VHH binders against p80196. Designs and how they scored, part 6

Target 1, 213 residues: p80196
Amino acid sequence: SQDFDFFYFVQQWPASYCDTRRSCCYPTTGKPDEDFSIHGLWPNYKDGKWPQNCDRESSLDESEFSDLISTMEKNWPSLACPSSDGLKFWSHEWLKHGTCSALNQHAYFQTALDFKTKSNLLQNLNNAGIKPRNGDYYGVESIKKAIEKGVGHTPFIECNVDSQGNHQLYQVYLCVDSSASKFIDCPIFPHGGKCGSKIEFPSFSTNDDHDEF
Key: E = the ipSAE of ESMFold2; O = the ipSAE of OpenDDE; V2 = 0.75 times the mean of E and O plus 0.25 times the DockQ between their complexes.

## First folded at step 1 (VHH)

Design d9 (framework vhh_7zox_3; at its last look DockQ between E and O 0.08; V2 from the best seeds 0.00; counts 0 for: pae O 7.0 > 2, placed apart)
Fold by OpenDDE, look of step 2:
Structure d9 (fold): chain B 213 residues (1-213), chain A 121 residues (1-121)
Amino acid sequence: as target 1 above (213 residues)
Amino acid sequence: DVQLVESGGGLVQPGGSLRLSCVASGFTFSSYDMGWVRQAPGKGLEWVSDISYGGSTGYADSVKGRFAISRDNAKNTLYLQMNRLKPEDTAVYYCAAGTDYWDEYRSYDYAGQGTQVTVSS
């Protein structure tokens, strides 16, 4: 595989994902927890480019990480339609990004799960008095600072827009060293998705209509 | 080589319909988010619609309820059904392939040469 410089570790806020112009489908395993979920662990170059699809023959093999599946269903769910159990999403992430990580399937998924735990984003936000509530808005800088205080590194906050035109906390980017051992300062931040000064941190309480899929 | 080839554009009267197609090659189509963007004369690029690798769809407010995006992974083809067309829909429509870095600003890795859609009486 090609050498890369670092990982983006990306977590998403499910309520914000579902409160957009894009369709949302809850997993077949059930409604996701009101917590951050994993989007991916992505090898990246310092110049902003990334390797992808490094081994197209390396199909996802559930037997390689069967012990992690229950945890992945909770922490790494797919909200894409049609509703799924996450395997398609995980296969996509593995084939596109995991094959470039120099990790085997088990290590790749385990690593992502570990970093979710280590980052403890929701708790870090709660410690700063930032809680998910519909109609509540927080300063994006306050959110960044809260996460930075907990993780020790500055995150990138990506926002999306709800049906009312309000910016929402959508994804949090953290950077991990190439050995997948620790969080690091990001050599480069992703482009786009910049937030306004104040953004909503929504809850699932008003998004139950998406369960019909 | 990556190729995205759009087709289905043309001249149509207001209220009419068109169906655009985009055939992809040179990359794993089923692994990509796909979308349509358009550029009207003298205007910037405007996002129209997208569909995730999993089939989730999104639409610009200007086309919501009138346009429908779909994909056939077996054919490596992206579609855009456009109904109740308006003069303001006149533009060059581009098929685009995205990454996992999707956001509201719609960054794409690949794009086609475009197909002209003209809505005029």
Scores: ipSAE 0.015, ipTM 0.380, lowest interface PAE 7.0, mean pLDDT 88
Fold by ESMFold2, look of step 2:
Structure d9 (fold): chain B 213 residues (1-213), chain A 121 residues (1-121)
Amino acid sequence: as target 1 above (213 residues)
Amino acid sequence: DVQLVESGGGLVQPGGSLRLSCVASGFTFSSYDMGWVRQAPGKGLEWVSDISYGGSTGYADSVKGRFAISRDNAKNTLYLQMNRLKPEDTAVYYCAAGTDYWDEYRSYDYAGQGTQVTVSS
């Protein structure tokens, strides 16, 4: 039997990753689509602890998931510097988290890709009139409700802070049962990344450079 | 808002020591993983060390054996003891809080100006 209670399934908003003071580096495949991207699928315990690095000898083997690579480049890009093809990011996620999942490499990556599709976050937000747009603010509770309506479970919303000090939608956490079969209510929510009551949902826009003189 | 106020930096000779402090507010400190990141002149952010809410610690290879991270949950304070300082440790040091693991694949929120550490070379 498994030695963890559930997964966090974590997706991030690339514009919010990149508009902080640290900035980012686009993957070698170019600027990501304006869509949520996978951060990871993370085994967790219901008491707020988590396993990690459960098989240090299980190196990423590209041949085990080669059919998924083009889809992962689109849906699981790295924004870390320097620009890369994503293999180091996926190796990190596999070694740290995937080795604890009781899934083989192909199943681990395929499962996360399937949950991104099932969560349908951007469309669920759009259905509620919540769209990425610089300068617009949305209620955090409205964001949660829009996602819950589409997914059937309340998400956790993590915010970060852009270079101008504005709180913004950064990551969305959903919970998955320990057999990796379905979304569930989260047994516990993480803490951190505190949001205000209203937050930005920024767009990738080059035309939004209005310098003050 | 989360507030993280770093202090304890300064000018120090190579081989010297400093102790950084970070006082936290705006969240339940004892429930969060905490860490230190630094930014050297002209470089990006670099992870230095972290400590889980349960007390497990991690260190970048460049600082292992020289730096020690600790926390005092009763005072909402994170510490970094820095020993045997080198010119390459010169940077602004930022305290950060998170709910996931510290690494280069996450955007970190940090407070204020940070605290400047300068090791004379």
Scores: ipSAE 0.135, ipTM 0.489, lowest interface PAE 4.4, mean pLDDT 85
Fold by ESMFold2-Fast, scan of step 1:
Structure d9 (fold): chain B 213 residues (1-213), chain A 121 residues (1-121)
Amino acid sequence: as target 1 above (213 residues)
Amino acid sequence: DVQLVESGGGLVQPGGSLRLSCVASGFTFSSYDMGWVRQAPGKGLEWVSDISYGGSTGYADSVKGRFAISRDNAKNTLYLQMNRLKPEDTAVYYCAAGTDYWDEYRSYDYAGQGTQVTVSS
């Protein structure tokens, strides 16, 4: 496998994925929880580059992590269209990023699930009075401070834009050491901050109780 | 008011070429990473190519060596030059603004309306 310097551990806010002009498709299990969900665990270099597709002969083997499937459906759903069971998303993440991790499939997915639990983003934001609700805006610095207080390390906050043009909390990046054992201060942050000084923390639309929306 | 206006799609024979354009307005184009994603009939979204605000480019393995992404910051315009087109390139192509780490499972800011590319004999 490739040597690398650290991981980005990336979590997304499902309501922010779904309320854009592109919209989303709910998983076959239905509407996801009102919680952050995993995007991925991405090996990275300190210069901002990253390895990818490190074993082109690898394939996702569901039998290697069958004990994790129900937990992954909850914590790592696909919101991409068409509606799916998540296997193609997990296969994408494994092939592109997981093959570079020096972990086997079970350890790779278990590690991401463990970091999701440890980061406890929604509760850490709630403890600071930062709660999801359409129309409510919070300072980006307050969001960062709340997460740093709970996790011990400053996150990178990625914003996207809803269908009405409002900037909103979309993804949270935390950094993990190369042995996948603990959170660390990020050696480098991703390029391209799009967040205004205050951003929305939206909830799901009340009309999104149907498969696909 | 943010807008992306795509053009240049159409019907072309295998081995042919098309150039897609995307004109952006309502945001500081020169400070954003830009890219193209596509959706083939009955398939999910696939990342095609991106170009950073600094000019670094990336390409999906399926298009590398055939497609070239470029930008003109003075005109707020993103381009995709598509050469040696294959039937497998048939898709709706979307212009998008984003950050690092482009893939098909990411939400994209300012995604355009899309433009249909059909490669058929």
Scores: ipSAE 0.424, ipTM 0.734, lowest interface PAE 2.1, mean pLDDT 88
ESMFold2 (binder alone), look of step 2: mean pLDDT 84; pTM 0.854

Design e1 (framework vhh_7ubx_2)
Fold by ESMFold2-Fast, scan of step 1:
Structure e1 (fold): chain B 213 residues (1-213), chain A 121 residues (1-121)
Amino acid sequence: as target 1 above (213 residues)
Amino acid sequence: QVQLVESGGGLVQPGGSLRLSCAASGFTFSSYAMTWVRQAPGKGPEWIATITSGGSTMRDDSTKGRFTISRDNAKNTLYLQMTSLKPEDTALYYCAKGYEDYWGSTEYDYRGPGTQVTVSS
C-alpha cells in the first residue's frame, strides 16, 4: 500500500450533471431524489497530486458490501448512459481511488455514506435560504459560507456549464483526514471547475427532459 | 454513427518508438472515456490504457513505463505514444469508446478496426 495525506470527499448535484449537452440517464431505480449524491472519496497528497489504481487485483466484489447496495443506489447513483444499477460506477471509484484508501471495500463505501449524512449539504444550504430552482442564482461565497457554517470547514465549489452555457453548482469538495475519521480544513484545494461570482443551483425539469441518445 | 479510425502503426525495430492516433466522430468525444486495446495473433484482447474526459489515466502495469495515453478534445483525437518497443508488443492496436466517462478501464461499447504494429528486426 501507499501513504497519502487526506481525502477529498466529493459530492455532485444530479440536476447539474443532467442539464449539460451530455444529458444523462436515470439509474434503473428511476429518477434520483433532489439531493446531493456521492461522486467519491479520493486519497490525495498535500502537494495536489494523488495516488490512483493502487491494487488492480482488488476488483469490486459485490458480496463484500451487499448490505449497503440499496443505500448506495439512493446516495451514490450513476447518471451516466446507459441506465444502470451503479455497479460499474462504484467499481471505477473503488479501482481508481478506493484501492489507495487503506480501507477494505465495505469500510470504503460505508465511510463515504457516513460522510454524506454528516455533511448534510442540502439542508445546510436550505438553512441559509439557498434552494434549488431553475433560474435562481447564488453567490459562490454565500454557498461556501452556508456549508462552512454547517460542516465547520470551507468547501471547494466546482462548476460546470449547462447546455446553454450558464455556470452552475456541480460538485462540492470537503476534506477528510487520512484515517477517514473526520472532516478537516482542506490542505489544498483542487484546480479547475471555474465558477462565476454567481452560479445557478438548478432543479430537475418538471417535464423530465432527459434525452437518451 | 460512432466512428473510430486508428493510424500510425507500422514496422519498427526493437527499441523504437511509434505514435498511434485515433480520430473519433459521430459522438461527443470530450464526454467519454477512451481506451487503447491490443490483440496479438492467437491471443485474446489485452487492455492497455484508459483516459477519462478530463485526462485521468489508468494503465496496465506491464506497459505503463513505456506507453503514454493522451487526448486532444478540441481535435477529437486519442493518442498512444509507445517507446522502447519489444517484439511482444506486436499486435493489432485499436481504440475504443467507453460506455461513459468515469467507469471501467477494460469495457467499451465500440472499437475501431485497428492499426497493425509489428516489432521485428
Scores: ipSAE 0.006, ipTM 0.200, lowest interface PAE 9.7, mean pLDDT 85

Design e2 (framework vhh_7ubx_2)
Fold by ESMFold2-Fast, scan of step 1:
Structure e2 (fold): chain B 213 residues (1-213), chain A 120 residues (1-120)
Amino acid sequence: as target 1 above (213 residues)
Amino acid sequence: QVQLVESGGGLVQPGGSLRLSCAASGFTFSDYYMTWVRQAPGKGPEWIATISSGGSTMRDDSTKGRFTISRDNAKNTLYLQMTSLKPEDTALYYCARGDSWYDEYGLDYRGPGTQVTVSS
């Protein structure tokens, strides 16, 4: 049953995943496009807690979403080492979060793909003059306003730190209603963000291969 | 070199207790969120708890009455106190470094794990 209040819809910036001390491994399909990619669609409670692993026996079944695999390879790649086809990442997201969504596997993945298209983050940032480039910094409030103008709702911005110690745009959180039908204002924002007043929006500069995690 | 080394696992009878430790080195421990994750045989990873640099915690509802996460920034050590252990708690327990409340797939570094086996 639908025992949660809303979803976080989480997208990551691949260059910011890859330029940390951990580094990254490109998927078996090669270097991803310079675009935001899906991290996940996460059921959540309005008090900030979340359900997880709601059906441990519901394994990822490729036959249930075979028509989506090529689109997921583009829009939901794994950058974790070692290089992979993404199945382990999608399995992780399905088991931890998807099983709590009240959606079947096809609907869960299709819904996330649809929200990525609808949010259109890179274009909305471009429309405000916010473009990825190493060494270029933007106000966090300007990033939020650009996304809010395009999507209609204020995002949460999560930052991480590159290998040189620079704070950078890492993940964007938007909220979706419990029926998975539309974006909503977030009832609560996540904790932690490590953002300064200005953060870097880096381009792809790293293709190191690390075997950790 | 960033290192995370778990210890304190072992064989315990149902109803028993264990205290897991994770020794961190090679980074400023107090700057990071730290997380405990477990993986049971043949199952995917399950997030248990995350603790912020300041000591604020987020915990899985199914274990929060029995498990407590804590940290000692002066000792660069993360802890998991486990009580009233059940056979279903049998798993490899990992500590991991991160910069958000939960994201075990995207965590920077993970330790090799310490095995907890609950059996009569």
Scores: ipSAE 0.057, ipTM 0.459, lowest interface PAE 6.3, mean pLDDT 86

Design e3 (framework vhh_7ubx_2)
Fold by ESMFold2-Fast, scan of step 1:
Structure e3 (fold): chain B 213 residues (1-213), chain A 122 residues (1-122)
Amino acid sequence: as target 1 above (213 residues)
Amino acid sequence: QVQLVESGGGLVQPGGSLRLSCAASGFTFSSYWMTWVRQAPGKGPEWIATINSGGSTMRDDSTKGRFTISRDNAKNTLYLQMTSLKPEDTALYYCAKDEYGYYDLSGEFDYRGPGTQVTVSS
């Protein structure tokens, strides 16, 4: 079996995926809720490296987590084109990261869903007056502090740029202990995607359809 | 269609240098995070370095003093500059399109190039 030091629990802001030059396609279930969605739960080493693809023979078995499918469609959608039901994205996350987790498939997906609920990012930001609004910018330190107050641990904030070059909140990283039981202080923060001092927290555009690149 | 074509590999003596290139087409190169990975004979793929759309890099600690990842968005080209090469660096080197994010590299074969062979031997 594979060992590791901690997990990154990674949540994405869907509007920030969809407003870049990268193509964006809503899931077959339609437009996602205006909420953070799960990107993944990633085993990691405290030196910044990560294990991956730890058991390529362990294919995704939908029957092992059929009770979670509806919740995953809502909380873990794929925005990659073409429009999809999410299975390929979950399969990719399972094969690359999940097989290294020491969890079975049901436990892996359930654990990520539970941490999404526990982190309650949107509500914690809203409690601090930080709301998604096109054209409004917030201090990155204020975003971090709002999340820290609610979760108990400082997140890493990853930024990207929209099609007009505006810097924006893209992903939030929290760290989870190697037993997948609780949030912890991150032993190391990711490199890259680093924000400036103020970033946009955008809402979805009125045109929901995006052309391929 | 997404195409990635690596070049620049070859046979080199220990201590030598090589510059690998990856020519990208079929997508908006400047918007995607790009990665170099290698696969030695009989082993699984090993991550080397990632560069995001903004030019920030993350590199494997064992090679970061010897290898530098960079990109030229005007040429749709990704580079890996390798110095002080060791026999253990012998591998097929691939570039890959990173679809979803910083640590999320598509494992699908069609998002990788065919690779360029690097052999470090005396």
Scores: ipSAE 0.014, ipTM 0.276, lowest interface PAE 7.3, mean pLDDT 83

Design e4 (framework vhh_7ubx_2)
Fold by ESMFold2-Fast, scan of step 1:
Structure e4 (fold): chain B 213 residues (1-213), chain A 122 residues (1-122)
Amino acid sequence: as target 1 above (213 residues)
Amino acid sequence: QVQLVESGGGLVQPGGSLRLSCAASGFTFSNYAMTWVRQAPGKGPEWIATIYSGGSTMRDDSTKGRFTISRDNAKNTLYLQMTSLKPEDTALYYCATDLWEYGDSYSPYDYRGPGTQVTVSS
């Protein structure tokens, strides 16, 4: 039996990770797809608290999920410097959050990959006319409504700032039930809204990338 | 050894002001975003503001008219200037940073200070 209440399922927009003053390093597989990618699947309590690091002896074992590696490289890449294969990022997510999930390693990673496919964020935004393009801004409420229409549940939208100081769509939070079976209405949204009323939905562009390499 | 140490909290009357400080050591402060978070009794953590290495800021809409985040990289110090304080601002205030490159928003930060208590009461 689970002792936590729900998961946040967190997806990030790679172009928004990469266009900050900090910049990014592409994975060893090269430039990420123009799509949302997984950040993590995080057990949480309905009072806004969360468990972490729940099993000090459970290290990441690549052999337990070797069949998922190529799919994870595509859908769960590390954009952190230096350029890497993603294992360190997946190890971080497993140790901090995965060990609290009541899932084994294969099920934890497979579940996140399945929810990425089911959430279909980019297509749901596109269906509402919300398309990635440098210089185009959208109302945060329009973004939320587009996702809610497609997924059935209201997301939390997190913003960051690019190297020019522009506020932009950075991460999307959806909630999943404690058995990791379906999306649910979030019992509680993360504390503190980080977005203004309108935010940029940037694209990867050869002329507009703020990469340092 | 990485350390974050908050100071400047205390008892203040409604409508008053406080300036919180966070002294950072053990890492290259200027390279990392710094965040202020508060936690009221019986509630989860509430994000207040983040200041990025380049000086850009993001602030919660409910407090941004009253609270200003700033940093002094030469002193390895983060600040929160709080004005027009209300009883509902009563909370433990702590600074936080994610020295790990992945950064977990609204998850436990890898590094945070012990906090400084702010009590707004007459």
Scores: ipSAE 0.014, ipTM 0.322, lowest interface PAE 7.2, mean pLDDT 85

Design e5 (framework vhh_7ubx_2)
Fold by ESMFold2-Fast, scan of step 1:
Structure e5 (fold): chain B 213 residues (1-213), chain A 122 residues (1-122)
Amino acid sequence: as target 1 above (213 residues)
Amino acid sequence: QVQLVESGGGLVQPGGSLRLSCAASGFTFSRYDMTWVRQAPGKGPEWIATITSGGSTMRDDSTKGRFTISRDNAKNTLYLQMTSLKPEDTALYYCAKGWDYSEGYDTYFDSRGPGTQVTVSS
């Protein structure tokens, strides 16, 4: 009943967004939690193409999801500069991807929030001994296996490069069926953001190291 | 290797216009989405606009009425036409290959040009 085959459910690691040469700006709510945050829920086709901008007249209406705003500020923040409340980011995601989802605005955002809770990425990684810490590197296959063990499906791992040239865990892609009801095995993996065999899982840690006299 | 080189910046009076260009090489330009981003002194980067490989455009609402993104695939060149320039438009403007589903400006740093300076001052 939908004119697409599945969704990518995309989560980003905020520290990896922020430690690049681009840098970042914290949301108006302040520093994000040390946890994965939602990037989006994207309708996609099995051939790797995707629908986009399916209803340009469907503007983001905050009144349709006002009960979700606090939870979205925590789980779906914008790290883009200047510091913001996230509405521009959510508007972009809704217009480009949400309008193609066959869901109304409340259902679209609620669904993404629910899948973030269900995927529980940070805890699944921690259970395998994969913990955020600057300078620690993990095998990409170990990261995939840890997530697969917890979620039941193999993720796609996207990497980016920090300001010092280190490859790092940036985004995790899981797939969701076209009815937005459950995780599925990805019919096709996305392209781009290629990882090395071992990647950093950085933290937001700020060291307060006072010189000894 | 991927190379992006911006030009067309300069000093302009409020209300003026500038046309920025980005010359691309080292990849099949026509197959990639292209993005303009700016960074003001002491600020983080701000997305301006993306043009897809198919020619559709995504624009930031704050500049949408004044800035137009376009491309010439035969010349491997990306453009940003800026009109009604304001002092707050003062920034380093750079182009980037792709945008990979972020707010329209999240691209890999190795796919970003060095930028061209735009200063709007009386």
Scores: ipSAE 0.012, ipTM 0.246, lowest interface PAE 8.6, mean pLDDT 84

Design e6 (framework vhh_7ubx_2)
Fold by ESMFold2-Fast, scan of step 1:
Structure e6 (fold): chain B 213 residues (1-213), chain A 123 residues (1-123)
Amino acid sequence: as target 1 above (213 residues)
Amino acid sequence: QVQLVESGGGLVQPGGSLRLSCAASGFTFSSYAMTWVRQAPGKGPEWIATISTGGYTMRDDSTKGRFTISRDNAKNTLYLQMTSLKPEDTALYYCAKLGPYWLSDTYEAMDYRGPGTQVTVSS
């Protein structure tokens, strides 16, 4: 019924975005919560390709989702520099992915917010004893199992590397049916961002270290 | 082999205008978002603007009133039109190809970048 087969629902771990050599800029609302945040909701095909930029005339209109802005600032912040209110990031996600979703802007953003709540990633990891802490490493298979137990479907785990070369949990991909109604088993997993057998689940550090040079 | 070659930099006076070009080869240019980034001496890289495959643009707030990013897919060329140039715009300007799962303005999302072209705004 839809022109695509499923969605990737992508969530990122903010501490892992921020502790790379690139670093990050906190949103204008300040330091994000120590929780997963939304990256996007991406229409995809079963062959690994995806539609994008499906309506060049459909610019982001914040009046269409003004009731969601405060919730999006918490659950869908931009960590990209320079520090921002998130509108450019949401505009990018809407234009590239949202215009292909067959949803209007309000429904698109509301749907992603709902799936963030339903996936409950941090609590599902905590229930398995997997907690954010600098220097603590967990098996990738244990992370997948904990999420699968809570959500009912196996995630794809994307890793990145911190400024010191440590492999870490960066993004979690879950799949959603084309009607945006429920999680499903992923027809195909994305490629790249490969993890080692054990990865760090870092926390935000508020501690100041003195200059050692 | 992916190649990006910037040109059009040089010495300009404050208030002047300059157009930078980035010639791309070795990949399907029209299939990738492209970005302009600058780096001034002693400072980290600063994102300026990104243009999507569909031509949608995202721009840094500090320069968006003066700088315009555009692309010509038939020529495999990315442009940056700069107006009302200021001494603080002095930097090495480079273009970059972004990966398919990029976040806008992220340096780490750049698959490849060019060697850059120097822009100097004097006096």
Scores: ipSAE 0.006, ipTM 0.152, lowest interface PAE 9.3, mean pLDDT 83

Design e7 (framework vhh_7ubx_2)
Fold by ESMFold2-Fast, scan of step 1:
Structure e7 (fold): chain B 213 residues (1-213), chain A 123 residues (1-123)
Amino acid sequence: as target 1 above (213 residues)
Amino acid sequence: QVQLVESGGGLVQPGGSLRLSCAASGFTFDDYAMTWVRQAPGKGPEWIATISSGGSTMRDDSTKGRFTISRDNAKNTLYLQMTSLKPEDTALYYCARGYSYDEWLGSYSFDYRGPGTQVTVSS
């Protein structure tokens, strides 16, 4: 029932979460695929503000989306410690963001899963020769163009740094219309987490046996 | 019209101190978490610290012993007190409006940032 202007659809590169000093814990299903995973689907206003916690009484109810759980374990895992089945992360995303979406729980989670499939980020990057590989770096503008070519809209790219100080691709933001029907040009981009001109696209694959995630 | 304007940067010798200020206008300052970010030559942006509307802080472990974030809601001003400055602290320092988006994943979201103030640490 709350009004808003658009959604950010946010996808994370799991290797970039895991290779920081914070480290990570794999979900109870094991090591994630080498693919982008969903962080969330976040209602937002055109002025850069956002609604949150729009119905604190609307608890996550697994029975409402039981048919999606296996797909969510694959595409929307929690990497936070300790190792978990993801329910607390999905509960957090539902309570903070989902309750503001005007969607019920099943539609909210299904919509995010559908947009992950439609965005096809890893394949769009691979089509442009941008592949996850430790030691390789790519121009941020090349990353943006590859995604824009595949999706039709310019993403916002968020960077972080690994435990050794290497700058890397961390999250990709796309925008979705308020009816949760289609990607749109972002009315406004976040003004944080900006990248340098070239960044690493790290792989889970390392020949080091001192992986801390 | 949201506006953030940093000041207080300059040239200092190693071991010196600086206090950066960020003047905010065009929004209700005390409703927002505020953040300091720096960008060194040849590097990407590095998060330094965030302070909530209520005054609770999150700080990067590498700088938290030398840098202190604070705010004055009556003056709509954010501060960064920097001590024991090192050559590697040389960077453009930006203030940003925003918060830790999700502690489960350790990510931060900022919806506005200032133009930055240059800090150069050199003998």
Scores: ipSAE 0.012, ipTM 0.197, lowest interface PAE 8.2, mean pLDDT 84

Design e8 (framework vhh_7ubx_2)
Fold by ESMFold2-Fast, scan of step 1:
Structure e8 (fold): chain B 213 residues (1-213), chain A 123 residues (1-123)
Amino acid sequence: as target 1 above (213 residues)
Amino acid sequence: QVQLVESGGGLVQPGGSLRLSCAASGFTFSSYGMTWVRQAPGKGPEWIATIYSGGSTMRDDSTKGRFTISRDNAKNTLYLQMTSLKPEDTALYYCAKEDYFGSDYEWTGYDYRGPGTQVTVSS
């Protein structure tokens, strides 16, 4: 019953979350894979605004998606402190964004997991020679073109800054139609999250750097 | 520029109560979600609660309903009412504003090395 125009499908690069000044805690399952992870699937309006908290009584019910939990622990982990199993992060995303999606809990989480697989961001970047490594910088336009070539649609790239003030690849936004069936061209891109012309694609560990948090 | 100033901490006996405040300026307070976070010595930051612009809240179960987050949009102020305080609640408490593009989990990506407000629970 909540009307909206499209979804942002948002994936984050875990090493870029963890190398900032705010600190980071690994999930109770341990260090995440060197891969993009899901931040969320966010209903949005074409004017840049978004609905949120559309059903305050719809609490997260783990029994409704118990078959997805192990896959979500891998693909949708919480890096927030303290170390956790991810349930609070998924509850946050469901209550704020999922309740506005017109999907039930299982369909909402399954849909995000499916879009992560379909977008295949790390492989699409690797195919263009764009590989995670501390100290390696890539043109933002090259990152966008590599993703566009693999997915068929231009992403929005959000940057953050590491503890040294270096701009780095932080989040990738793709757009999904309101029926949650396919990627589309974004009707509007987010504002902010400014990148330099070249940004770092950091890793958790390399031969040139020790990963200590 | 966003400014957040915490107050209301202090020394309290176990079982006591405190009300923390966060005075906000530099943004349209009513349009953003607000969060309380604490950090104890030797530990990383721990999320406590978030109150969204629409008034809905999320709370950490580890506080077992002892803490209540609220806001007064007319005063641009965020509150944390703390009851039945325990020694393990001893920490620096600080507030955070939701990011424009959405929250990073249960708190924003702001540098939390602001003034904070110290809560010490001791006999």
Scores: ipSAE 0.013, ipTM 0.254, lowest interface PAE 7.9, mean pLDDT 83

